# VH-VL binders against Large ribosomal subunit protein uL10m (mRpL10), part 62

Target 1, 224 residues: Large ribosomal subunit protein uL10m (mRpL10), of Drosophila melanogaster (Fruit fly) (q9vpl3)
Amino acid sequence: RGKINIQRPKAPHYERARVVAVTQPKYPELPKAKSCFKTRAERTQQQQENPYNEIIAREVRNWLDHSRLVAFFHLSSITADDIFRVRVQLHKQNLHLKSYGSKIIEQAVKNTRYEAIVPLFHSNHCIVFSPDPEKTAALLRIVRRVPQMVLLGGIVEETMLSRNQLVAYAQMPGLHAVQAQLVQTLSQAPGHLIQQLQAHQNSFVQVLDVHAKNQMNEETPKST
Key: E = the ipSAE of ESMFold2; O = the ipSAE of OpenDDE; V2 = 0.75 times the mean of E and O plus 0.25 times the DockQ between their complexes.

## First folded at step 3 (VH-VL)

Design p7 (from i3 with heavy chain S54D; framework fv_imvotamab_arm2; at its last look DockQ between E and O 0.03; V2 from the best seeds 0.00; counts 0 for: pae E 12.2 > 2, placed apart)
Fold by OpenDDE, look of step 4:
Structure p7 (fold): chain C 224 residues (1-224), chain A 118 residues (1-118), chain B 112 residues (1-112)
Amino acid sequence: as target 1 above (224 residues)
Amino acid sequence: EVQLVQSGAEVKKPGESLKISCKGSGYSFTNYWIGWVRQMPGKGLEWMGIIYPDDSYTRYSPSFQGQVTISADKSITTAYLQWSSLKASDTAMYYCARLGYDSSLDYWGQGTLVTVSS
Amino acid sequence: DIVMTQTPLSSPVTLGQPASISCRSSQSLVHSDGDTYLSWLQQRPGQPPRLLIYEISNRFSGVPDRFSGSGAGTDFTLKISRVEAEDVGVYYCMQATEYPWTFGGGTKVEIK
């Protein structure tokens, strides 16, 4: 009777393996600290063709359509406390952090101008929405302090921007500031022109006056 | 005008369940955090927790974790505070409040008095 | 948790006179973003709390000019320049810099 190798037991027969697989106690996963974002597993389970996914997809589309600033982030392991902190900070700037499953995003952007964003959502991701593109700088400032959030890119004023482009955009003076500068420059231009035009006239008058004075002095006979 | 309207006073017995409500109006309900504050009779204010109605993200104070449940229904712009089993020590005024952009509680409900007595 | 300590517990004040309430935090309330999330709330008898001051010194909309907030780091003060009858109530400081957010114990302002 061959010595039962207890160190490497022969794989059970296929039928036995099936029974063992089905009878394995599913231990409830300890409630992992409810991350602000549904775990990948929770997201994946929700990705079943549930009418609910359509509703969420519509919501995502609505956010995309009404946001003038959209930023995409990779989300690495982050604590619940850190997420909360970030969310509150974003809220202060009227920035809205959302997290959706990849399938939901795919469904949401299918046959839309946003379809190009789908490849960004292969891992844990979050999206920040804002109605104000001027908040880009504020967003980046906040996120810089959150190493767990990695900027992937974004959409500003319906234009898709790379990470570098988004950073560059944030460094630009606000539209209003630029506009104000432009207005100021334009308002000064006429004044400068007038001054330049008047300067020549004034100089000419001065030269004439000097000439007139010199002529008067020459006509004054030296009364011997 | 921003308003938070809470449900009416409740008189309950120990062991009973209770759910009180806070309805927001005059603003985008989904975009503002709603916090809950307890005030025991003759005592000060105690922070209980906060919820973001849009995705129902909730953060409890450690002292209230597991003691209450905060929820929201954004479709009717209402936040909820609920107990599965009330205690006499839960007798208090409960306020909902909106978190403003400056991390201040800028608008408050009128409060809901909860009395738990045998 | 950040402990907020208010002094005095009770402040009897004569009408028209100034009042001052102190709030001290157990640690700095300066957030990493550079802002200080300290607020002052007023609760009149039988009424819900009302926001008076946010971020140390900013008056909330509709709050009279007689209310002012000041301070930095761990020490904060609410001042009422001229106390009116309607100012009777309990005043609370609140910090939202670190979670969980915490309130001071309250200061009761009464008319002498």
Scores: ipSAE 0.845, ipTM 0.939, lowest interface PAE 0.6, mean pLDDT 88
Fold by ESMFold2-Fast, scan of step 3:
Structure p7 (fold): chain C 224 residues (1-224), chain A 118 residues (1-118), chain B 112 residues (1-112)
Amino acid sequence: as target 1 above (224 residues)
Amino acid sequence: EVQLVQSGAEVKKPGESLKISCKGSGYSFTNYWIGWVRQMPGKGLEWMGIIYPDDSYTRYSPSFQGQVTISADKSITTAYLQWSSLKASDTAMYYCARLGYDSSLDYWGQGTLVTVSS
Amino acid sequence: DIVMTQTPLSSPVTLGQPASISCRSSQSLVHSDGDTYLSWLQQRPGQPPRLLIYEISNRFSGVPDRFSGSGAGTDFTLKISRVEAEDVGVYYCMQATEYPWTFGGGTKVEIK
């Protein structure tokens, strides 16, 4: 609220106001400008919520890519002493216990071959990783003594295994890759187990041959 | 070659804060637990606590719970031991050490001498 | 807490002669997995500790074969078959079977 002073005419100030109005960016009367600003603010809020999750999701993807054994567990209430004891016991076997939020797991495995694991993580859970699939039997022996950890399934040599398949895999003697294929065969058609085992004989031989050749090639690296 | 290199000696007054470091090299830092061990002048070794660098999971000895903070920054392969307020009784040599897959502290840092005196 | 008791407090030994260090735990160190998480460390004057033996009797990489460990349950021994000048220092046993992890009080090996 300003006083009107006849000794100081206001006309020059109106001319200045007009110039400022002309030089400012012209926004439509429609709420389009407000809608754009609201969308930008919403986008900024989403970025603030999500950037750290993407970093952790990349870590999970890296663990999945470098682990030949991955086991999924439901984890019920467990004391700090018990979980520490379990983590140290697992470490001795080169087994690494990790806990991640369900949304981070979903983000990590989305658009990957591991996407099928998402339904396993509806409640409290943990994952055990190892570069050594021969540690599957050791893992199951350790977890058998930890009732708070309930095995849900896993991935061995890039092959998805159910709980029962993983248990059977751990109990079978011989080459682990062959064991995994055999367990899958046994699990798919119980009524025709003998015929399926015979039908997959050449597949198992091929797996052994490929594995042996891959090991020999790794032992004698070639420059390509 | 596995190496743990610790920060240099510190001389502090009671009530001051301090953060000492332990930098790992020559191995996958995130895959091995790092423990901290105290040795008071002329005394034996005391386990303080341990951290798994990948997820920063920590576990402290009851004698050191609330007295120190253990942390790690895996982007620079470094573990830390920190005091908010030092006491004269904190005067000691502090070692960091890696937990091997044999469940023993297999590689040790050279130690950081911390002297707290008025 | 598991208390680790070492004897003797000091062991003066003549060069080339054997030395023996005892470590007793207040409770069995057999973990629920069947292994025993007992290790032995050497600390030379002015140096950090160095791992010698893990899981009772296994020599760590680079450790001379004159060092050997033995024992079971609660009673463990570190032996040096022929003490050399470089073996002077304090030796500690350590358990990682039960939380909190604990060390023995140390045994000083000296040349007489």
Scores: ipSAE 0.574, ipTM 0.831, lowest interface PAE 2.0, mean pLDDT 80
Fold by ESMFold2, look of step 4:
Structure p7 (fold): chain C 224 residues (1-224), chain A 118 residues (1-118), chain B 112 residues (1-112)
Amino acid sequence: as target 1 above (224 residues)
Amino acid sequence: EVQLVQSGAEVKKPGESLKISCKGSGYSFTNYWIGWVRQMPGKGLEWMGIIYPDDSYTRYSPSFQGQVTISADKSITTAYLQWSSLKASDTAMYYCARLGYDSSLDYWGQGTLVTVSS
Amino acid sequence: DIVMTQTPLSSPVTLGQPASISCRSSQSLVHSDGDTYLSWLQQRPGQPPRLLIYEISNRFSGVPDRFSGSGAGTDFTLKISRVEAEDVGVYYCMQATEYPWTFGGGTKVEIK
């Protein structure tokens, strides 16, 4: 059963996040901050922002901080029953399936190295979080039976990985030092992850077209 | 093991101040929200507010905004609930609870009974 | 605010018989992230609440198999397949899908 672990690993996510944060590229400053003077109306409007968004955004940041594995999926049309069954199967493996609105994601990753992931959340998506990076193989085994969930890439040990890099990570035997070294060796700029995710979406459409054509051939049996 | 240990019962007069505590142990204190829940005698549960101890970001239920102060000291892994001026209507059991990854209140303190009487 | 309505308010049951507690929300509890943050708490007499069920149907660690949760959208149910003496207490549903978080009014389970 995939119950919440009552003893979370201390410091491993913190140590990894600290190293990554120190080496992150400098972000551009937020636009429209040239004026230091704010009117009463502007100040009041900022103070009255929806606290629901802030609570959820902090929760998302907490999931990112506690999760040594984060996987991003494109989500095609799927029944509520099917997605529920997948969520239950994932939860048994300590894999937590979630989806968030783009505004929540924007607020959660604001001024972080993860800001580049925001454009991927403007369409149907889901995210899987886990404190257990060794569960990557179990994740991929479960979702391979769910063609509506298409892996786009992920984050392992605070490092962004492409789809192919994440699959390669999952194929390594066990929780070995090789896996830890691979994550450090594969560190890439966030822009590479976004480009690879976009290319994968296009490739997924092409695979579906081939599958449909193959099914048409199977509807016309041939005698021998 | 995850534990939340609250300060002991309090008997106070109306108008007095009070600060009760909730000490967390057995987990990374700064990585989990701590919520406060009131239970008046013989009544149900009421969410009062919640705090993220890492930066002390706090949200209150509208019913409790301005009535109490929620705070935390992460150096001693402790959250607090404070009144500047107690009322007789503040007589209740007060619980702290941790918010788990799945947005459930997964671990609860033993409760602090606050009695306010003239 | 999402109003959580529990029925019945009191559920006297015979030992060994099933009990069923309903919780209805005034709005859908499906969060924009796809999850439903509906949980069930048990409060035994003189004790703090404890988590039984999270996300509709997942039993928390140490919770006996006789507790099960079900439901969707706005309608949720906690079932106790065989009520035992230790199950006496008040049961609450709680939603954490939308601010402010709210509890049901409680259902008292008693042995008759």
Scores: ipSAE 0.005, ipTM 0.495, lowest interface PAE 12.2, mean pLDDT 76
ESMFold2 (binder alone), look of step 4: mean pLDDT 94; pTM 0.956

Design q1 (framework fv_anetumab)
Fold by ESMFold2-Fast, scan of step 3:
Structure q1 (fold): chain C 224 residues (1-224), chain A 119 residues (1-119), chain B 111 residues (1-111)
Amino acid sequence: as target 1 above (224 residues)
Amino acid sequence: QVELVQSGAEVKKPGESLKISCKGSGYSFTDYWIGWVRQAPGKGLEWMGIIYPGDSDTRYSPSFQGQVTISADKSISTAYLQWSSLKASDTAMYYCARLDYWGSYEDYWGQGTLVTVSS
Amino acid sequence: DIALTQPASVSGSPGQSITISCTGTSSDVGGYNYVSWYQQHPGKAPKLMIYDVSNRPSGVSNRFSGSKSGNTASLTISGLQAEDEADYYCSSYDSSSTPYVFGGGTKLTVL
């Protein structure tokens, strides 16, 4: 099957920009909102909305929209030098470590399919983003070296996964690669068997040669 | 004391299979990448690929993708480099080396395995 | 694969200082501080001499020093000695997700 339709790398970017533009009212106060009665607590929460937070929340939504791999971590106290080394190792694998306040994350995921992740961010946390879900194994290998980062769960191909499910997913691509190589080897079974027999014969010849050389070797104390 | 010990020299004929080994000791084998470096006679060092033994994640240089297989057995702390069918052009010294904790450079090297392929 | 440019040979006399250059691009030497230098004597495995541009492993003489300017890293050997005669290879991190790329190597002759 060939490709009939054209899909540009910027198509998702344009769609995101379109949605953002449509959701931006010309005036902050909408007529429809004026018809609602609000409690003091609700008014206070609305008054506490920070324009800066909304800008950062849009950045978080952008990362979520353009990442096929998102992993959530609890982050214990870590030095600037240590986190820098972690960022460098992650960057080598096209993995991007970001930290955002819990309120920003709540604003970013509110009324989305990912709203259920909010409780994960009530304490110190960080998020790793990547456009490539095949990097899950590399991610887990790198963070295994960082005891301050504890995996909580993630999102792969827009599917929310628990810690255990994400670990299982990380193993799956590696197992498939190994299985493919094993199948390729087995498809050459007659040749592979011949090669194994020949290798065993050559190993025996090497052992015999080493033994002969050692018998002649004056460094081996055999006389006294 | 970190040490990488490679298998002995091999003399093979074209078309034969070969699997050479690199045994690590004195460190946590599953926590460090191991790389394979080729050096043809009279030539320079050439990166072939790396493996992380803890999960068998393996990466190859474009020149060696599909030409060799890198694997590891963590139960015996040994990494392997394998050919399904050797060519005369595979004649070279093969080094294994451990990458540092962050995977940025080779901090310890094996002694090398000389592979000679001729009829 | 080899992407970094080194001079094929360099020579010096005992007691002199020599410098070996290693030139790459902004995606390797110029972009990162992950340059390593290795010394190889004939018939032996390479030995790490410098890592992360200028750091020496324990046991490496302080006569060996590393530096970087733009896209070029340099290995300097001061107080040149006969045992310094060897091949020297640079390597650098490559942003293409490879752990390193080697230079072509430089043969140092002590005359």
Scores: ipSAE 0.006, ipTM 0.448, lowest interface PAE 9.7, mean pLDDT 75

Design q10 (framework fv_anetumab)
Fold by ESMFold2-Fast, scan of step 3:
Structure q10 (fold): chain C 224 residues (1-224), chain A 119 residues (1-119), chain B 111 residues (1-111)
Amino acid sequence: as target 1 above (224 residues)
Amino acid sequence: QVELVQSGAEVKKPGESLKISCKGSGYSFTDYWIGWVRQAPGKGLEWMGIIYPGDSDTRYSPSFQGQVTISADKSISTAYLQWSSLKASDTAMYYCARLDYFDSWLDYWGQGTLVTVSS
Amino acid sequence: DIALTQPASVSGSPGQSITISCTGTSSDVGGYNYVSWYQQHPGKAPKLMIYDVSNRPSGVSNRFSGSKSGNTASLTISGLQAEDEADYYCSSYDSSSTPYVFGGGTKLTVL
């Protein structure tokens, strides 16, 4: 409005704090009085070198167990402001964007029905959770505007779906169509679905490699 | 077909209150922001503010904070722009428009409501 | 009350190409790829022509294209037609004081 732009402007002050508070990971509260936080059962299991990874892994398991919609994305280079904006729009649709390290994901899904998804997370990734599977259409519409996020696949009503199956699910007009699709998906060989998800990730890793090389060329313009 | 229909032209005196409306149809009203844009006679577009009807989250341009109230009634898919006390300087065309999920652009516009304030 | 700078007017003849600039700062045009352009004919509501710097909505002629370099966004109209005569406004997301900001507008005359 005619005002000079400040080099260090306050990003949406209250809105940012509000979004951060709502979208922050829900970690178990640590008992301050205890010298050791691990139970005997936890001590007998395989653990990451960093003990706090188990706390985050428990959070991931809680999200997976209580979400009726889970979508997996490859995440390319994106600014903090851009990802914050994506989080705000997703949160308004009851969609929760989370990022976790591959070791934490592996620890979270180990010995669960979701263990087969571990290969998807060997590169940069993020996950969107929601208790409402009807929000799949809203999710795909929002993410379509974020080229840095590439859909790999997901889980709807505890059933693993490929990228194409998630797109089809989002376009369904009602409950009966959804149930028919899930029955069809469940009748397929599980190996084929996992292979499709892995192939999509491998293809995108190649794209990311090309992108990184292009960025290097743009950063230091030399002779072509 | 997405459509935004605004209320009819208004002629008011300074000091009077006014509430104009913008009704959305052909889309999920609670999934998009509604913005309000002012255009004084012969002048350019001025951003007034936005509202997200799903949770009534409302944000104002600094120039219009405290001068107008933006609200929405999601049960009838209608957004509102309201003045408690009009001034002659409020004479302008007022547009409502739908914003996409990212607050990034105004994809569909209402036809506009002309507000004339004169004594 | 506008923050983005546009030329007041630009002109061209039928069949030519013209470019309209929109200059801001690092907190709006320079910081984000969220620039949109609007066309307004006299007495009508504005119409979205370009979003996200360079994308066209369905129904907008491919004669309209957008680009950005640093703090300046540009709208280019090729193969000018009489119907293109209108006012053009740029807009951007603004992180500093408001979520949105418009340019002052450019009157395009086709002679």
Scores: ipSAE 0.119, ipTM 0.571, lowest interface PAE 4.8, mean pLDDT 78

Design q11 (framework fv_anetumab)
Fold by ESMFold2-Fast, scan of step 3:
Structure q11 (fold): chain C 224 residues (1-224), chain A 119 residues (1-119), chain B 111 residues (1-111)
Amino acid sequence: as target 1 above (224 residues)
Amino acid sequence: QVELVQSGAEVKKPGESLKISCKGSGYSFTDYWIGWVRQAPGKGLEWMGIIYPGDSDTRYSPSFQGQVTISADKSISTAYLQWSSLKASDTAMYYCARHDYYESWFDPWGQGTLVTVSS
Amino acid sequence: DIALTQPASVSGSPGQSITISCTGTSSDVGGYNYVSWYQQHPGKAPKLMIYDVSNRPSGVSNRFSGSKSGNTASLTISGLQAEDEADYYCSSYDSSSTPYVFGGGTKLTVL
């Protein structure tokens, strides 16, 4: 759009506010309603048939269609300040952190080649999009420092990859030919990907639980 | 290999201007922050500021805001630290270092540039 | 701003273990797991020893370990060797108005 300024504003306060506004998720306004009370059936039906869900689902499809890198994460409780810092860091690398409800994701990927990802979103989650697959290494470096975000897997150059396959892709030198060949090789084994992604989700949830308990136990003796 | 190479030692008089350099090699220069750290003789490390060469986003320590200018030229993978008018109190070793995990820690470090300001 | 607080000096004998503390506030050490430790020998550039509180870079001896409790991070060196004699600095991300701060430094004497 128009003339793009390569140099960003130098004022820290203004720049911070601008980045936050750009990276914040957008939510549709519900249509005007006269009654504040709805039966359980009416609320369920209204929510399922909400036309604004289709608008957001279309947004998700656009991100999937125009991104050469998509990474899926389990998201634990995180403070507003922490998520803001993560979004700022990711945005500088042309990585866009988005959060969508499970039903929206299901609606967005239904009847597409990406329908297989739906099981990943049964719990709290977020997605990172980028037009630049070369930024996979930068993504993993940033996220490694965010224990609340656990990598489940992703899509690189339209190829679904497990966590381990994404890590392998990120570790390759910045040679496009080598990276492209790796993606092609990894794409020859998509049959077990769903099982691997679900297994990793369960394993990482267990690891996080053990880690949290161990941190509590380690801190208690020192504090006392 | 990933490395940072700094310019050679400088001997200056008070009131003179100076610009020292830090050249990165072996990595994507525009994808990492470069920080500057000062160490006065016999004293500790003082963080001065940091720059992201990809968009020239620069942040300074309050102690150094307005006293020095940090810049970068991404076409030659070089960061700079500059003084418009040196003081004797600017005598120190100056290090540049790459920020490997965006706002977390510094590695690798340059070998350092000794700046001596005396009359 | 006030830098992170470290003891000016610490000493130990070969084979002993010593701990160096680094105390900040909830806006730096206490608020984030972004603490790093650096070793500096006279006349040389600092070397990264620990990052993200407790992680060791490749090539750093496992005798070096890091931890954090509240607003205080600690570097522990076990099995002290003469070559460990150096200045040690902690550093942390700072959310207040600058992205990074260093500690005042600790001189470790062995012997």
Scores: ipSAE 0.013, ipTM 0.513, lowest interface PAE 7.8, mean pLDDT 77

Design q12 (framework fv_anetumab)
Fold by ESMFold2-Fast, scan of step 3:
Structure q12 (fold): chain C 224 residues (1-224), chain A 119 residues (1-119), chain B 111 residues (1-111)
Amino acid sequence: as target 1 above (224 residues)
Amino acid sequence: QVELVQSGAEVKKPGESLKISCKGSGYSFTDYWIGWVRQAPGKGLEWMGIIYPGDSDTRYSPSFQGQVTISADKSISTAYLQWSSLKASDTAMYYCARQEYWGSYLDYWGQGTLVTVSS
Amino acid sequence: DIALTQPASVSGSPGQSITISCTGTSSDVGGYNYVSWYQQHPGKAPKLMIYDVSNRPSGVSNRFSGSKSGNTASLTISGLQAEDEADYYCSSYDSSSTPYVFGGGTKLTVL
């Protein structure tokens, strides 16, 4: 019930190109063959020599600074077509689903008030941004139909909230003042909130590890 | 089995308020969007907006934002389209139609409500 | 709100095939596989004929088919019959300013 397993024809070239354009690096990547034997210093220099990461990190900082709602999700295996349907549904509500590499997220939030979120991005993830915090209820309604997306927590009006606090926020009356008061009431010391988010992430990672091992033991024939 | 039944034709004067209805049956009303589409006499289809009855989440076309209000009452499986002050230019056939949650298309349509506004 | 471009009218004889085009931009028809087609007989509500470019709902004749190339989607009706005479509207998801947009409509005459 509620799983996204709709099969339809593959996206045409122009649709795939558009999806790729918003997620794929425009800057040419360095050849990987040489990196197999590089020293630690050379690898660090190669990472610092990629100016594309800083450009995208600035984009992420801009999204964080101009969004009054930011939600963080673990993302399990999902088809390109299914995730694109999720993006379309979210866009109808002025909700913007973005995926960035962990290294880019770390660069984006380094030396900012958001630095504490870095541990959330050590596994597969995605982020939803919106300028309208009143859309939190719409976001959660949409995501409840996507079992591959698991809510970890978020930021509402610059206040970091756990998964449970964000769910509580979504259930409040539509009066803006009442919702703002709830955010104030639910907010906790940053250290406590990060510990809660990390604990939930660690529990989820353990669940994924158990699930992966169970799937390996119950392996069924694939296309090959 | 799936059916959308709209309220009867209305004849109004400019400045009057109006609320028309669209009742869904034969499916889970709160699991689908309800869209509203306008068709002026002799003209084409024009999308007005949608509502998700499960939480009354709405989205309007920019052309209709502030001109109409879309609402729903899930307890009686009914969606509404409302005007606070009608204009002669609001004379049109108004359709409600169901949209599958993940879809971008209207799969079942109501019979339409003719609204005539004349001075 | 900018409508998708369709020819005002097309005509054909019984048994022939006709094609109706629907042209948009990269933010709607060209960008996504979310094009639908509706048939409207005089005095009646529209009926969904094609969704997501090429899919047919239950009960729609296989004489109706949809396709898309670049910024243009097409509805093809093969083996034209008298009952096919109607107005046809295309619609698409729009990422630019509205989530949904309609074409201007095409009147099909079966002579």
Scores: ipSAE 0.018, ipTM 0.517, lowest interface PAE 7.1, mean pLDDT 78

